# VH-VL binders against Mucin-19 (Muc19), part 34

Target 1, 175 residues: Mucin-19 (Muc19), of Mus musculus (Mouse) (q6pze0r851to1025)
Amino acid sequence: STCHVYGEGHFRTFDGESYSFDGLCQYTFLEDYCGQENGTFRILIESVPCCENGLTCSRKVIVTFQDQNIILQDGKVTAVQTAESTDCRERSANLYSIHTVGLYLIVKLLNGIILIWDKYTKVSVILDPSWQNKVCGLCGNNNGDLKDDFTTRHSSVAAGALEFANSWKTSQECS
Key: E = the ipSAE of ESMFold2; O = the ipSAE of OpenDDE; V2 = 0.75 times the mean of E and O plus 0.25 times the DockQ between their complexes.

## First folded at step 21 (VH-VL; framework fv_denrakibart)

Design ee6 (from dd3 with heavy chain S103G; at its last look DockQ between E and O 0.84; V2 from the best seeds 0.66)
Fold by ESMFold2, look of step 21:
Structure ee6 (fold): chain C 175 residues (1-175), chain A 121 residues (1-121), chain B 113 residues (1-113)
Amino acid sequence: as target 1 above (175 residues)
Amino acid sequence: EVQLVQSGAEVKKPGESLKISCKGSGYSFTDYWIGWVRQMPGKGLEWMGIIYPRNSDTRYSPSFQGQVTISADKSISTAYLQWSSLKASDTAMYYCARIEYEGWSGYFDYWGQGTLVTVSS
Amino acid sequence: DIVMTQSPDSLAVSLGERATINCKSSQSVLYSDLNKNYLAWYQQKPGQPPKLLIYWASTRESGVPDRFSGSGSGTDFTLTISSLQAEDVAVYYCQQYYSTPYTFGQGTKVEIK
């Protein structure tokens, strides 16, 4: 299944719901925490404005996976060790691979999640079937049911995209 | 409805400059790469290059690098193909086309009607 | 650059019969992690711009008749017209979009025999 965002915040969820939202903050694109503390990853996004006119020129993507932050920014993919990592063996395995295909950077995570980034505004995530019903965020819940795609961080179903999307903001300090 | 409308046919002499245009409508112009394709008389299609209008990132085929300039003006949803000094061998049909966005693709989903450029003494 | 080679250069086929066009790339256009072949087919009728028929090697574009089908993987690809119609007289091009420049094949002209 595929979720994407591009341009001025044009989303399509895993279940096929389309909506527009281009907030100024950092938001959860998808995660497997979903109201619990035992998740394994988060993918966060931020819109990066153009210097020239304030339009969105790119998106920064932050992937928290195991003990690493994998950052997609400025046309590059970098990994930054978290402060929690004290074991050098945690760094011995490749946590991701990068391929350039056409105009896109493709990042495959060790858990099988595939990120596709055009270096600019378009971010896509592909999940294999093993992730069905296991994720949440701006990409929806991947359960095949459009009726609950606007499920907020607090497990309620929002009436519209604005309430839904703002519930996935990662910091209440930003507004 | 997605449309790409190109400027009209041009008749030029060698050494003259030329700038032809491609105006996109019915979609978000800055969200899609747009490309130029040459078709010489009786010949096949040649990928010339592409531009991302949001930031003007431009990629050329090696055969056309330094021979043409691809540009865009996002405020009027228009891409351009430009020669500083035309040659008789530039006589061809020139198409603009939009690169599909939905996937992680590079194929052209919509094409302009073409601009015939004739360069003769 | 990935070179795309089509065969035959031209093809004459009776109405209602099958037409088969081959396309070979100089290197693989399959990205195995996604199981996607980065190959498209276009139709160009006389006096018209090209039109997209097939993408991802085998996926038919919306509005394209089901007599058009694409197959193949890696370096070898085929466009099949199962029952040729008069309106199918055109030049057909394959294109790879695995690596820039996104090169085209030289074209295959399909005519009625």
Scores: ipSAE 0.585, ipTM 0.828, lowest interface PAE 2.0, mean pLDDT 88
Fold by OpenDDE, look of step 21:
Structure ee6 (fold): chain C 175 residues (1-175), chain A 121 residues (1-121), chain B 113 residues (1-113)
Amino acid sequence: as target 1 above (175 residues)
Amino acid sequence: EVQLVQSGAEVKKPGESLKISCKGSGYSFTDYWIGWVRQMPGKGLEWMGIIYPRNSDTRYSPSFQGQVTISADKSISTAYLQWSSLKASDTAMYYCARIEYEGWSGYFDYWGQGTLVTVSS
Amino acid sequence: DIVMTQSPDSLAVSLGERATINCKSSQSVLYSDLNKNYLAWYQQKPGQPPKLLIYWASTRESGVPDRFSGSGSGTDFTLTISSLQAEDVAVYYCQQYYSTPYTFGQGTKVEIK
């Protein structure tokens, strides 16, 4: 299953729901916490506007996976290890890999998640089948049901895209 | 309907400058890379380069780097290919084409009709 | 740069017969993690721009007849026309988009025998 966002906030969820949302905050694109304390990964996205106008030029992506923070920004990928890791270099090599294929940067996580970034507005996430019904965020819940793709952070189903997307802001102070 | 419409045929002399255009319509112009392909008479397709109109990120084939300039004006959904000084060897058909976006790909799904450029003394 | 080599350069096939075009890449265009081959096929009829036929090595573009099929993986690819029709007379090109520059094969001219 694949979820992606591109352009001025055009989303397609894992289950195939399409919607548009163009927020200026940081949002949870995908995670497995889903209101629980026991999560293993989180993917956050932020729109980066162009200097010329209100057009989105890029999307910053932050991937948190175990003790690794992978940041996709300014056309490049950087990895920052959290203070919890004692042996940073050896562990990181096994947790993720980075590839460039064509125009795209691909980050493969050990947990079966593949992130594809065109270094601008296009962000795609591919999940192994094992992640069925185990995720949440702007990408939906990947349960095969389009009707509940707008499940909010609060485990309710939003009536619309705006309500849905706003629920996945990482900070309530951001508007 | 997605369309790429290119400027008309050009007849030039060596040393002259030229700028041909490719206008996209029927889709979000800023969301797709657009490329240029050269085809010399009776020859195959040559990948020249691509541009992302959103921010004008441009990628050239090594063979065409420094030989041509690819640009875009997103305000009018138009991409350009230009020469500062044409050569007889630049005589060819030039196609613009859109790169498919959704499939993290680099293949051309829509093509312009081509612009014939003839350079002769 | 990845070099794409097609074979043969020209092919004459009787109407209704199978036409087979091969394309080889100098290096693999398969990204194993996605199990996708970054390979496309185009058809160019005389006096016309190229037309996309196949992408991801084996996926037909919308509107492309079923008689066209793409196969192969890694470095070896094949475009097959199961039953050649008169309208299939054209030059066919493979193209890799695994890495820039996105190089084309030299083309294969398909004619009716």
Scores: ipSAE 0.612, ipTM 0.867, lowest interface PAE 1.1, mean pLDDT 93
ESMFold2 (binder alone), look of step 21: mean pLDDT 93; pTM 0.952

## First folded at step 22 (VH-VL; framework fv_denrakibart)

Design ff1 (from dd3 with heavy chain S103V; at its last look DockQ between E and O 0.85; V2 from the best seeds 0.00; counts 0 for: pae E 2.02 > 2)
Fold by ESMFold2, look of step 22:
Structure ff1 (fold): chain C 175 residues (1-175), chain A 121 residues (1-121), chain B 113 residues (1-113)
Amino acid sequence: as target 1 above (175 residues)
Amino acid sequence: EVQLVQSGAEVKKPGESLKISCKGSGYSFTDYWIGWVRQMPGKGLEWMGIIYPRNSDTRYSPSFQGQVTISADKSISTAYLQWSSLKASDTAMYYCARIEYEVWSGYFDYWGQGTLVTVSS
Amino acid sequence: DIVMTQSPDSLAVSLGERATINCKSSQSVLYSDLNKNYLAWYQQKPGQPPKLLIYWASTRESGVPDRFSGSGSGTDFTLTISSLQAEDVAVYYCQQYYSTPYTFGQGTKVEIK
């Protein structure tokens, strides 16, 4: 199953719901925490504006996986490790791989998640079947049910995309 | 409906400049790469290069780097192919085409009608 | 650069019979992590622009008749027209989009015998 965002915040969820939302903050694109502390990853996105008003030039993507932050920004991928880790062998080689195919950068995580980025506005995530019913965020919950695709961070079903998407903001200080 | 409409046929002499156009409609122009493809008389298709209109990121085939200029004006949803000095060997049909965006691909899903450029004395 | 080589250069097939066109790439165009072959097929009828037929090696574009099918993986690919019709007279091109510059095969002309 695939979720993506592109352009001025045009989303398509894993279950096929399309909506537009181009907020100015950082949002949870996808995570497996879903209101609990025992999650294993988060994928966060931010729109990066052009010098010109009204257009998005790219997106910054932050992947929290294991004890590392994998950052997609400015056309490149950078990994930074939490200070708590002491084993440098485990930092990069066993946790993810990076490939360039066609016009896209592809990051494959060890947990079966594939992140595809065109270095500009388009971000796509592909989940293998083991993630069915285990995720939440702007990409929806991947449960095959269109009726609850707008499930907010607080487990309510929003009436529209704006309420749904704003609930996935990671910091309430941003407005 | 997605459409790519190219400018009309051109008859030119060697040494003249030329700029041909490709106007996209029915879709979000800045979200898709636009490419140019040459077809010389009786010959196959040649990938010339592509442009991303949102930021003008441009990629050329090595055979065409420095020989043509690909540009775009996103305010009027138009891509361009331009020569500073035409040669008789530039006689060909030139197509613009759109690269599919909704999947992580690079194939051309829509094509313009073509612009025939004839360069002769 | 990835070189795409088609065979044959031309093909004459009786109406209603099967036409088979081969395309070989100089490097693999399979991205195994996605199980995707970055290969497309185009049809160009006389006096017309090319038209997309097949993408991802085997996926038929909307509106393309089901007599067209694509197969193959890695470096070797095939376009098959299961029952040739009069309107299928055209030149067929394969194209890789695995790495830039993208490249086309030289084309295969299909005619009625």
Scores: ipSAE 0.610, ipTM 0.840, lowest interface PAE 2.0, mean pLDDT 88
Fold by OpenDDE, look of step 22:
Structure ff1 (fold): chain C 175 residues (1-175), chain A 121 residues (1-121), chain B 113 residues (1-113)
Amino acid sequence: as target 1 above (175 residues)
Amino acid sequence: EVQLVQSGAEVKKPGESLKISCKGSGYSFTDYWIGWVRQMPGKGLEWMGIIYPRNSDTRYSPSFQGQVTISADKSISTAYLQWSSLKASDTAMYYCARIEYEVWSGYFDYWGQGTLVTVSS
Amino acid sequence: DIVMTQSPDSLAVSLGERATINCKSSQSVLYSDLNKNYLAWYQQKPGQPPKLLIYWASTRESGVPDRFSGSGSGTDFTLTISSLQAEDVAVYYCQQYYSTPYTFGQGTKVEIK
């Protein structure tokens, strides 16, 4: 299943729900924590406007996976090792791969998750079937039910896209 | 309905400048790359370059780098191809085309009708 | 740059017969992680712009007759017209979009014998 966002905040969840949201904060695009202390990955997104016209120019993507932070911004990918690792090169080679195909940058994680970025507004995530009902965030919960795609960070179902998306802000101080 | 409409045929002399246009409609212009393809008389298709109208990111084929300028005005959903100094060898049909966006591809799903450029003394 | 080479340059086929066009890429255009071949086929009739026929090597564009089919993977691809019709007289082009520049084959002219 595939989730994506593009343009001025057009989302399609794994279950096929479409909605629009244009926030300027940092949001949880996809994770497997889902209110638990333990998780294995988290994908965050931030909109970057073009100059001062308010048009979204790009989306910054931050992927946390094990001891790796993978940052997609300014048309490039960078990896930041956490303090837990001493050999970045060796660990990175085992945890993820990066490919450029055509106009797109593709990050494949060891857990089978594929992230596709056009270096601008479009971010897509492809999940194996094994991730069914194991994720949460702006991409929904991937359980095959459209009715509960707007499950909030608080495990409630939001009435609308705005409430849903706002619940996935990484900081409540951002408005 | 997605549509690309190009400017009319041009007859020019060597050394003259030229700017032809391609106007997109029926879709979000800023979300799709627009490409230019040259076809000399009786010859095949040549990939010239592409532009992303949202921020004017432009990619040229090495064969056309420095030979032409690709630009876009997103306010009027128009892409441009221009020459500073035409050559007789620039005589060709020029097509603009939209690159498919939804499935992370690079093929052209919609094409303009073409602009014939004739350069002769 | 990835070079695309078509064969033959021209092909004359009788009405109702099979037409086969080959396209070779100098490098593989298969991305294994997605299992997709970044290869498209276009049809250009006289006096008209090119028209998309096939993408991802084997997927027909909407509205394209089922007599058109694409096959192949990696570096070798084939466009097949199972039963040539009069309206199929055209030049056909393959195009890779695996890496920029997105290069075309030189084209294959299909005519009626």
Scores: ipSAE 0.880, ipTM 0.938, lowest interface PAE 0.5, mean pLDDT 94
ESMFold2 (binder alone), look of step 22: mean pLDDT 94; pTM 0.958

Design ff2 (from ee4 with heavy chain I99L; at its last read DockQ between E and O 0.77; V2 from the best seeds 0.81)
Fold by ESMFold2, fold request of step 23:
Structure ff2 (fold): chain C 175 residues (1-175), chain A 121 residues (1-121), chain B 113 residues (1-113)
Amino acid sequence: as target 1 above (175 residues)
Amino acid sequence: EVQLVQSGAEVKKPGESLKISCKGSGYSFTDYWIGWVRQMPGKGLEWMGIIYPRNSDTRYSPSFQGQVTISADKSISTAYLQWSSLKASDTAMYYCARLEYETWSGYFDYWGQGTLVTVSS
Amino acid sequence: DIVMTQSPDSLAVSLGERATINCKSSQSVLYSDLNKNYLAWYQQKPGQPPKLLIYWASTRESGVPDRFSGSGSGTDFTLTISSLQAEDVAVYYCQQYYSTPYTFGQGTKVEIK
């Protein structure tokens, strides 16, 4: 199962819904919390504009996993310990592996999620079948049903992409 | 319909400059790498290099680095291949082609018709 | 650079017979975490630009006849034309996209015997 975004916010969900959303804030691309406290990861995205008006230069990707932030930015991958963790260890080799294949950086997380980034605007996530029905966010819910793919953060089904996508904004203070 | 339309055939003399073009249509030009491929008369395909029009990030095969310039003008959806001083050995067919971008690949899904460049005294 | 070597350089096959083209890479083009071979095959008919036939080593491009198939993994790959047709007279190229610079094989010319 694959979700991606590229360009000026052209998304395709795990269930195959395509939509465009050119948001300038940080959004939940994918998570397994989905209104519960027992989630294990979040993948957040931010569009980074070019100097050229109206054009997206790249995307920053933030993965929250096992009390660390794994950050894809400026063509590289770094790990940063979260501020709330008091029991920390350097676990970069234990939390993810990174490979360059062709023009892409491929990050494999310990939980089996594969993140593929072209170092610019294109971000792809691959889930194995064990994640079916367990995720939410801009990538949809991965339940095989296109009718509820626009499920908002608040569990309602939006009529259009704009309402759906804005519900996944991580900060209400962002314009 | 995705199309790559190249500029017409060129007949040149050694030492002259040349800039040939490849115009993309029917798709979002800034989302796809464009590559140039040389085919010398009677020979195989040679991957020359690619450009990402969004930011002009350019990758050359070592054999062509410093020998040609690949550029793009995204305002007119056009990629270019350019020589500052042609040699007789530059006589070849030159193709532009688009890298597939829906996945994480590097194969060419659409090709231009080719531009024949002939360099002779 | 990954060197792609095709064999044979030229192949003559009777109409309706099987044509087999080999491509060998100097290093593996398999990415095991995705179980994908980063290999494509192209067809170039006389006077025409190349045309994509097969990607990921074995996946046929839309509109390509099912007599074309790709197989192999790692460093050894094969393009098979199960029943050669007159319109299949062309030069065939493999291409790796595992590591930049991407590279083509030298080509295999397929002719009717």
Scores: ipSAE 0.766, ipTM 0.884, lowest interface PAE 0.9, mean pLDDT 89
Fold by OpenDDE, last read:
Formats: sequence, C-alpha cells, structure tokens
Structure ff2 (fold): chain C 175 residues (1-175), chain A 121 residues (1-121), chain B 113 residues (1-113)
Amino acid sequence: as target 1 above (175 residues)
Amino acid sequence: EVQLVQSGAEVKKPGESLKISCKGSGYSFTDYWIGWVRQMPGKGLEWMGIIYPRNSDTRYSPSFQGQVTISADKSISTAYLQWSSLKASDTAMYYCARLEYETWSGYFDYWGQGTLVTVSS
Amino acid sequence: DIVMTQSPDSLAVSLGERATINCKSSQSVLYSDLNKNYLAWYQQKPGQPPKLLIYWASTRESGVPDRFSGSGSGTDFTLTISSLQAEDVAVYYCQQYYSTPYTFGQGTKVEIK
C-alpha cells in the first residue's frame, strides 16, 4: 500500500482517500503506535514555499527511526544520530539505506518501510501488508476502510480535510 | 488528453540563434518533467536533457551540457530548447516528451510531434 | 553513463513470424528493493515520433497489442513480437531510466522479409 503527497498538497491515503491540504506547519505524515510515546518511527513533513510566488517548491521530510533522524531537505539527505550511539556509521548503515534511482531519493528503513522523495514536492511511503491497522497520520490509518481515513490524532473522525490535517500538527501553536 | 505540441520547422544558417518550444496540455504541467530528444537524420534517439517546470531544475546529458539551453515557462505550460549559435551538425529532428511521474519512473509516456531544425549555409 | 546496446541493428522477419530484439545495459537497471527494472521500449514508425510500448521492462502501455512483450532483468532485456504484422515495421529503442542521463539504445530496424 502506498501513500503520497505532491504539488500544492494533494494527498492520497493508504486506503485511497484523496484530499487537498496546504498547511505551512509541521505535520505527522505517518507514525505507528498512534497517540502513544512508544512509537518505533515517525515521518514528518513541512511544506517549503517558493520565494517567487508562494507555491510549494519542496517538502522537508524528517524521519525518526530509533536513534536516527533522517532529514530530507534541499535535495539532500542528512542523518543525525542521538548521543546514545558511539558507532554512528556502522549503526546507521544497518538501520536504513539510501539509494538514488533516477531523479528520486529512496530511503528504506530496517522495518521495511520505504520512503521515496523527488527532492521537491512529492513524497511517497510504501508499506507492506503487515502494517495494516498499525499506522496513523496524514496518510490515514491503513485499515482498508476509506470512510475513517480522516481519523484525527484524538481518535475521532474529522468532518473534513482541514480538521483532519490540523489535528496532525506536531505543534498546535502553529497556525 | 495529454498533448505536447511543438513549434514549427526551422531553417537556419550556422551562427544563428534558435529557440523552439513545446507546449503541454491536458495535465498539470508543473508536476511533470519535460525532456528533449535529438534525432539526427537517419540516426537514433539521443537523450538531451530534462526540466522540471515547477522550479526549472534542469538536467543535461554530458554530451549536450553547454551546447543547448533548456528552459520552461510554467505560466504558459511551455518548455524551450535553444541554441546561441547553431552549427550544421545541429540539423536534426527534436522531440519533446513528458516523463512519467506518478509511478516514480522516468520513461517518456507522451511525445510531441517533433520540430525539424535544418542548419545549412 | 549507462550504455544501452541493442542487437541486432536490423532484423527482417516474415509476416506472422516472431521478432526478437535484445537490449543490454552496461550496468544493472534493477532496483532490488522495489523489484523494478527501469527499462522501457519504444516504437518509432517512419515519419512519426516514438511511441511508448513497454515500461518496467515487461508492462505494456495501454493500447499496445498483446503480441508485444518485454522480458528480462538486470542487464539483459528482450522485446518480442510474437507474430509480426505489417504495421509493426519500425525502429525499436530500449531506454534505461535508472540513472541520468536516461540513455537510449542505438535502435533496431524491423522490416518484413
């Protein structure tokens, strides 16, 4: 199953719901253990507007996986490791892989999650079937039911895309 | 329906400048890369380069780097290929084509009709 | 750059017979994590622009007849026309889109014998 966002905020959830949202805050694109502190990964996205016309030029992606923070920004990938690990290079190599195929940057996590980024506005996440009913965020809950894709951070179903997306702000102070 | 319509045939002399165009329609122009392909008379296809109209990110084949300029005007859904100084060896058919984008590929799914450029003294 | 080499350069086949075109890449165009071969085939008839036939090495583009098939993986690929028709007279090109520049093969001219 695949979730993606592109352009001015066109989303397609894992279950196939399409919606548009162009917020300028940081949002949870995808995470597991929804609403809990024991999640194993989190993917955050931020829209970067163009200077010339205010359109979305890129999306910054932040992947938190174990003690790794993988940042996709400015056409590049950078990784920041927490202070808990002393062998950064070897450990990071085991936790994720980075590949450039054509125009795209592909991040594969040890848990099998694949993230594809075009270095601009388009971001996709590919999940194998084992992740069914185990995720939440702007990508929906991947439960096979399109009707409840707008499940908010508070486990309610939002009436619309705006309410849904706003619930997944990483900071509610951002407006 | 997705369409790429190119400008008409050009007859030029060596040393002259030229800018040919490719107008896209039937799709979101800013969300797809546009490429240029050269085909010299009786020869094969040559990948020249591609441009992302959204921000004009441009990628050239090493063989064409510095030889041509690829640009785009997203306001009118048009991509351009231009020469500052044509050579006789630039005589060829030039195709614009759309790169498939939705499935994270890079093949050309739609092509323009081609622009014939003839450079002769 | 990835070099694409087709064989043969030209092929004459009788109507109704099988036509086989090979394409080799100088390096693998398979991305294993997605199990995708970044290889396409195009058909160019005389006086026309190229037309996409096959992508991902083996997937037919919409509207392409069943007699066209693509196979192969890694560095070796094949385009097969199971039963050559008169309208299949054209030059065929393979193209990799695994790494920029997205290079084409030199082309294979298919004619009726």
Scores: ipSAE 0.901, ipTM 0.953, lowest interface PAE 0.5, mean pLDDT 95
ESMFold2, look of step 22: ipSAE 0.743; ipTM 0.873
ESMFold2 (binder alone), look of step 22: mean pLDDT 93; pTM 0.952
OpenDDE, look of step 22: ipSAE 0.884; ipTM 0.942
ESMFold2, fold request of step 23: ipSAE 0.741, 0.753; ipTM 0.873, 0.879
ESMFold2 (binder alone), fold request of step 23: mean pLDDT 94, 94, 94; pTM 0.956, 0.957, 0.953
OpenDDE, fold request of step 23: ipSAE 0.899, 0.900, 0.900; ipTM 0.952, 0.952, 0.952
ESMFold2, last read: ipSAE 0.739, 0.746, 0.756; ipTM 0.874, 0.875, 0.878
ESMFold2 (binder alone), last read: mean pLDDT 94, 94, 93; pTM 0.957, 0.956, 0.952
OpenDDE, last read: ipSAE 0.900, 0.900; ipTM 0.952, 0.952

Design ff3 (from ee4 with light chain D33E; at its last look DockQ between E and O 0.83; V2 from the best seeds 0.81)
Fold by OpenDDE, look of step 22:
Structure ff3 (fold): chain C 175 residues (1-175), chain A 121 residues (1-121), chain B 113 residues (1-113)
Amino acid sequence: as target 1 above (175 residues)
Amino acid sequence: EVQLVQSGAEVKKPGESLKISCKGSGYSFTDYWIGWVRQMPGKGLEWMGIIYPRNSDTRYSPSFQGQVTISADKSISTAYLQWSSLKASDTAMYYCARIEYETWSGYFDYWGQGTLVTVSS
Amino acid sequence: DIVMTQSPDSLAVSLGERATINCKSSQSVLYSELNKNYLAWYQQKPGQPPKLLIYWASTRESGVPDRFSGSGSGTDFTLTISSLQAEDVAVYYCQQYYSTPYTFGQGTKVEIK
């Protein structure tokens, strides 16, 4: 299953629901916490507008996986170790891999999740079938049912894309 | 319907400047890379470079780096290829083409009709 | 740069017979994590722009006849025309898009014998 966002906020969920949303906050693109205290990964996205016009130039992506923060920004990938880890290089080599293929940067996590970034507006996530019904965020819940793709952070089904997307803001102070 | 329409044939002399165009329609111009391909008379296809119209990120083949300039005007969905000083060896057919973007690829799915550039004394 | 080499440079085949074109890359264009070969085939008829035939090494573009097929993986690829038709007279090019610059093979001219 694949989820992606591109351009001025065109989304396609894992279950195949398409919607448009152009927010300027930080949003949960995909995670497995889903209201629980325990989770294993979180992918956040932020739109970066162009300086001269209202177009989105890129999307910043932050991947939290175990003790690693992987940041996709300005056409580059950087890894930041959390305070709990002392050996960044050795541990990171086992947790994720990075490849450049053609125009794209590909991050593969140890848990099998693949993230593809064009270094600009397009972000895609590929999940194994094992992740069925185990995720949430702007990518939906990956349960094979289009009717509940707009499941909010509060475990309700939103009536529209705007309500749905706004529920996945990482901070309510951002409007 | 996706279409790439190129400017007409050009006849030039060595040393002259030239700018040819490729106008895209039927799709979101800012979301797809546009490439230029040279084909000298009786020869094969040569990848020149590509541009991302959204922010004008440009990638050149080493063989064409510094030899040509690729640009784009997203306001009119047009990409350009230009020479500051033409050479006789620049005589060729020039194609613009769209790179398929949906599946993270790099192949050209749509092509312009080509622009013939003839440079002779 | 990845160098693409086609063989043969020219091929004459009788109508209804099989035409086989080979393309070799100087390095692998297979991305193992996605199990995809970043290889495309194009057809260029006289006086026309190139036309996409095959992508991902073996997937036919919409509208391409079934007699065209692509195969191969890694560094060795093949375009096959199972039964050559008169309208298939053209130059065929392979192209890798695994790494920039994206490079083409030198082309193979297919003619009727």
Scores: ipSAE 0.886, ipTM 0.943, lowest interface PAE 0.5, mean pLDDT 95
Fold by ESMFold2, look of step 22:
Structure ff3 (fold): chain C 175 residues (1-175), chain A 121 residues (1-121), chain B 113 residues (1-113)
Amino acid sequence: as target 1 above (175 residues)
Amino acid sequence: EVQLVQSGAEVKKPGESLKISCKGSGYSFTDYWIGWVRQMPGKGLEWMGIIYPRNSDTRYSPSFQGQVTISADKSISTAYLQWSSLKASDTAMYYCARIEYETWSGYFDYWGQGTLVTVSS
Amino acid sequence: DIVMTQSPDSLAVSLGERATINCKSSQSVLYSELNKNYLAWYQQKPGQPPKLLIYWASTRESGVPDRFSGSGSGTDFTLTISSLQAEDVAVYYCQQYYSTPYTFGQGTKVEIK
């Protein structure tokens, strides 16, 4: 299954719902926490404006996985160890792989999640079937049911994209 | 309806400059790479290069680097191919084409009708 | 640069018969992590621009008749027209999009015998 965003906030969820949302904050693209404390990853996104008014030039992507922050920004992928890691150098070399294919940078995590980035506005995530019913965020819940794809952070089903997407904002101080 | 509409045929002499155009419509122009493809008379297709109109990131085939200039004006949804000094060997059909963007591909999903450029003395 | 080589250069086939066009890349265009072959096929009829037929080696573009099929993986690919029709007279090109510059094969001209 695949979720993506591109341009001025044009989303397609894992279950096939399409919506537009051009927020200026940081949002949860995808995570497996979903209101619980025992999650294993988060993927956050934020729009990076151009020097010119009215355009998004790229997206910054932040992946939290196994006490690592993997950051996609400025056409590059960097990883920084968090304070909780043990044997940081050896483990970080085994946490993800990167390959450039065509116009895209592709990051595969050890948990099998594949992140594809065009270095600009387009971000795609591919999940294998083992992630069914285990995720939430702007990409929806991956349960095969379009009726609840707009499930908010608080487990209610929003009537429209704006309410749904704003519920996935990571900071209340951004508006 | 996605369309790429190219400027009309050109007849030129060696040494003259030329700029041909490709106007995209029916889609978000800044989200798609646009490429130029040359086809010399009786020959196959040659990938010349591509441009990302949002920021003008431009990539050339080594065979065409320094031979032509690819540019875009996103305010009017138009890509350009230009020569500062034409040669008789520039006589060819020139196509613009859009790179598919719904996935992580690089193939051309829509093509312009072509612009025939004839350079002769 | 990945060099794309097609065979044959031209092919004459009786109406209703099978046409087979081969395309070989100088290096693999398979990205194994996605299990995707970065290869497309185009059709160019006389006096017309090219038209996309097949992408990802084997996926037909919308509106392309099912007599067109693509197969192969890695470095060796095939376009098959299962029952040649009069409107299939054209030049066919393969193209890789695995790495820039994206390159085309030299073309295969298909004619009615």
Scores: ipSAE 0.723, ipTM 0.864, lowest interface PAE 1.2, mean pLDDT 89
ESMFold2 (binder alone), look of step 22: mean pLDDT 93; pTM 0.954

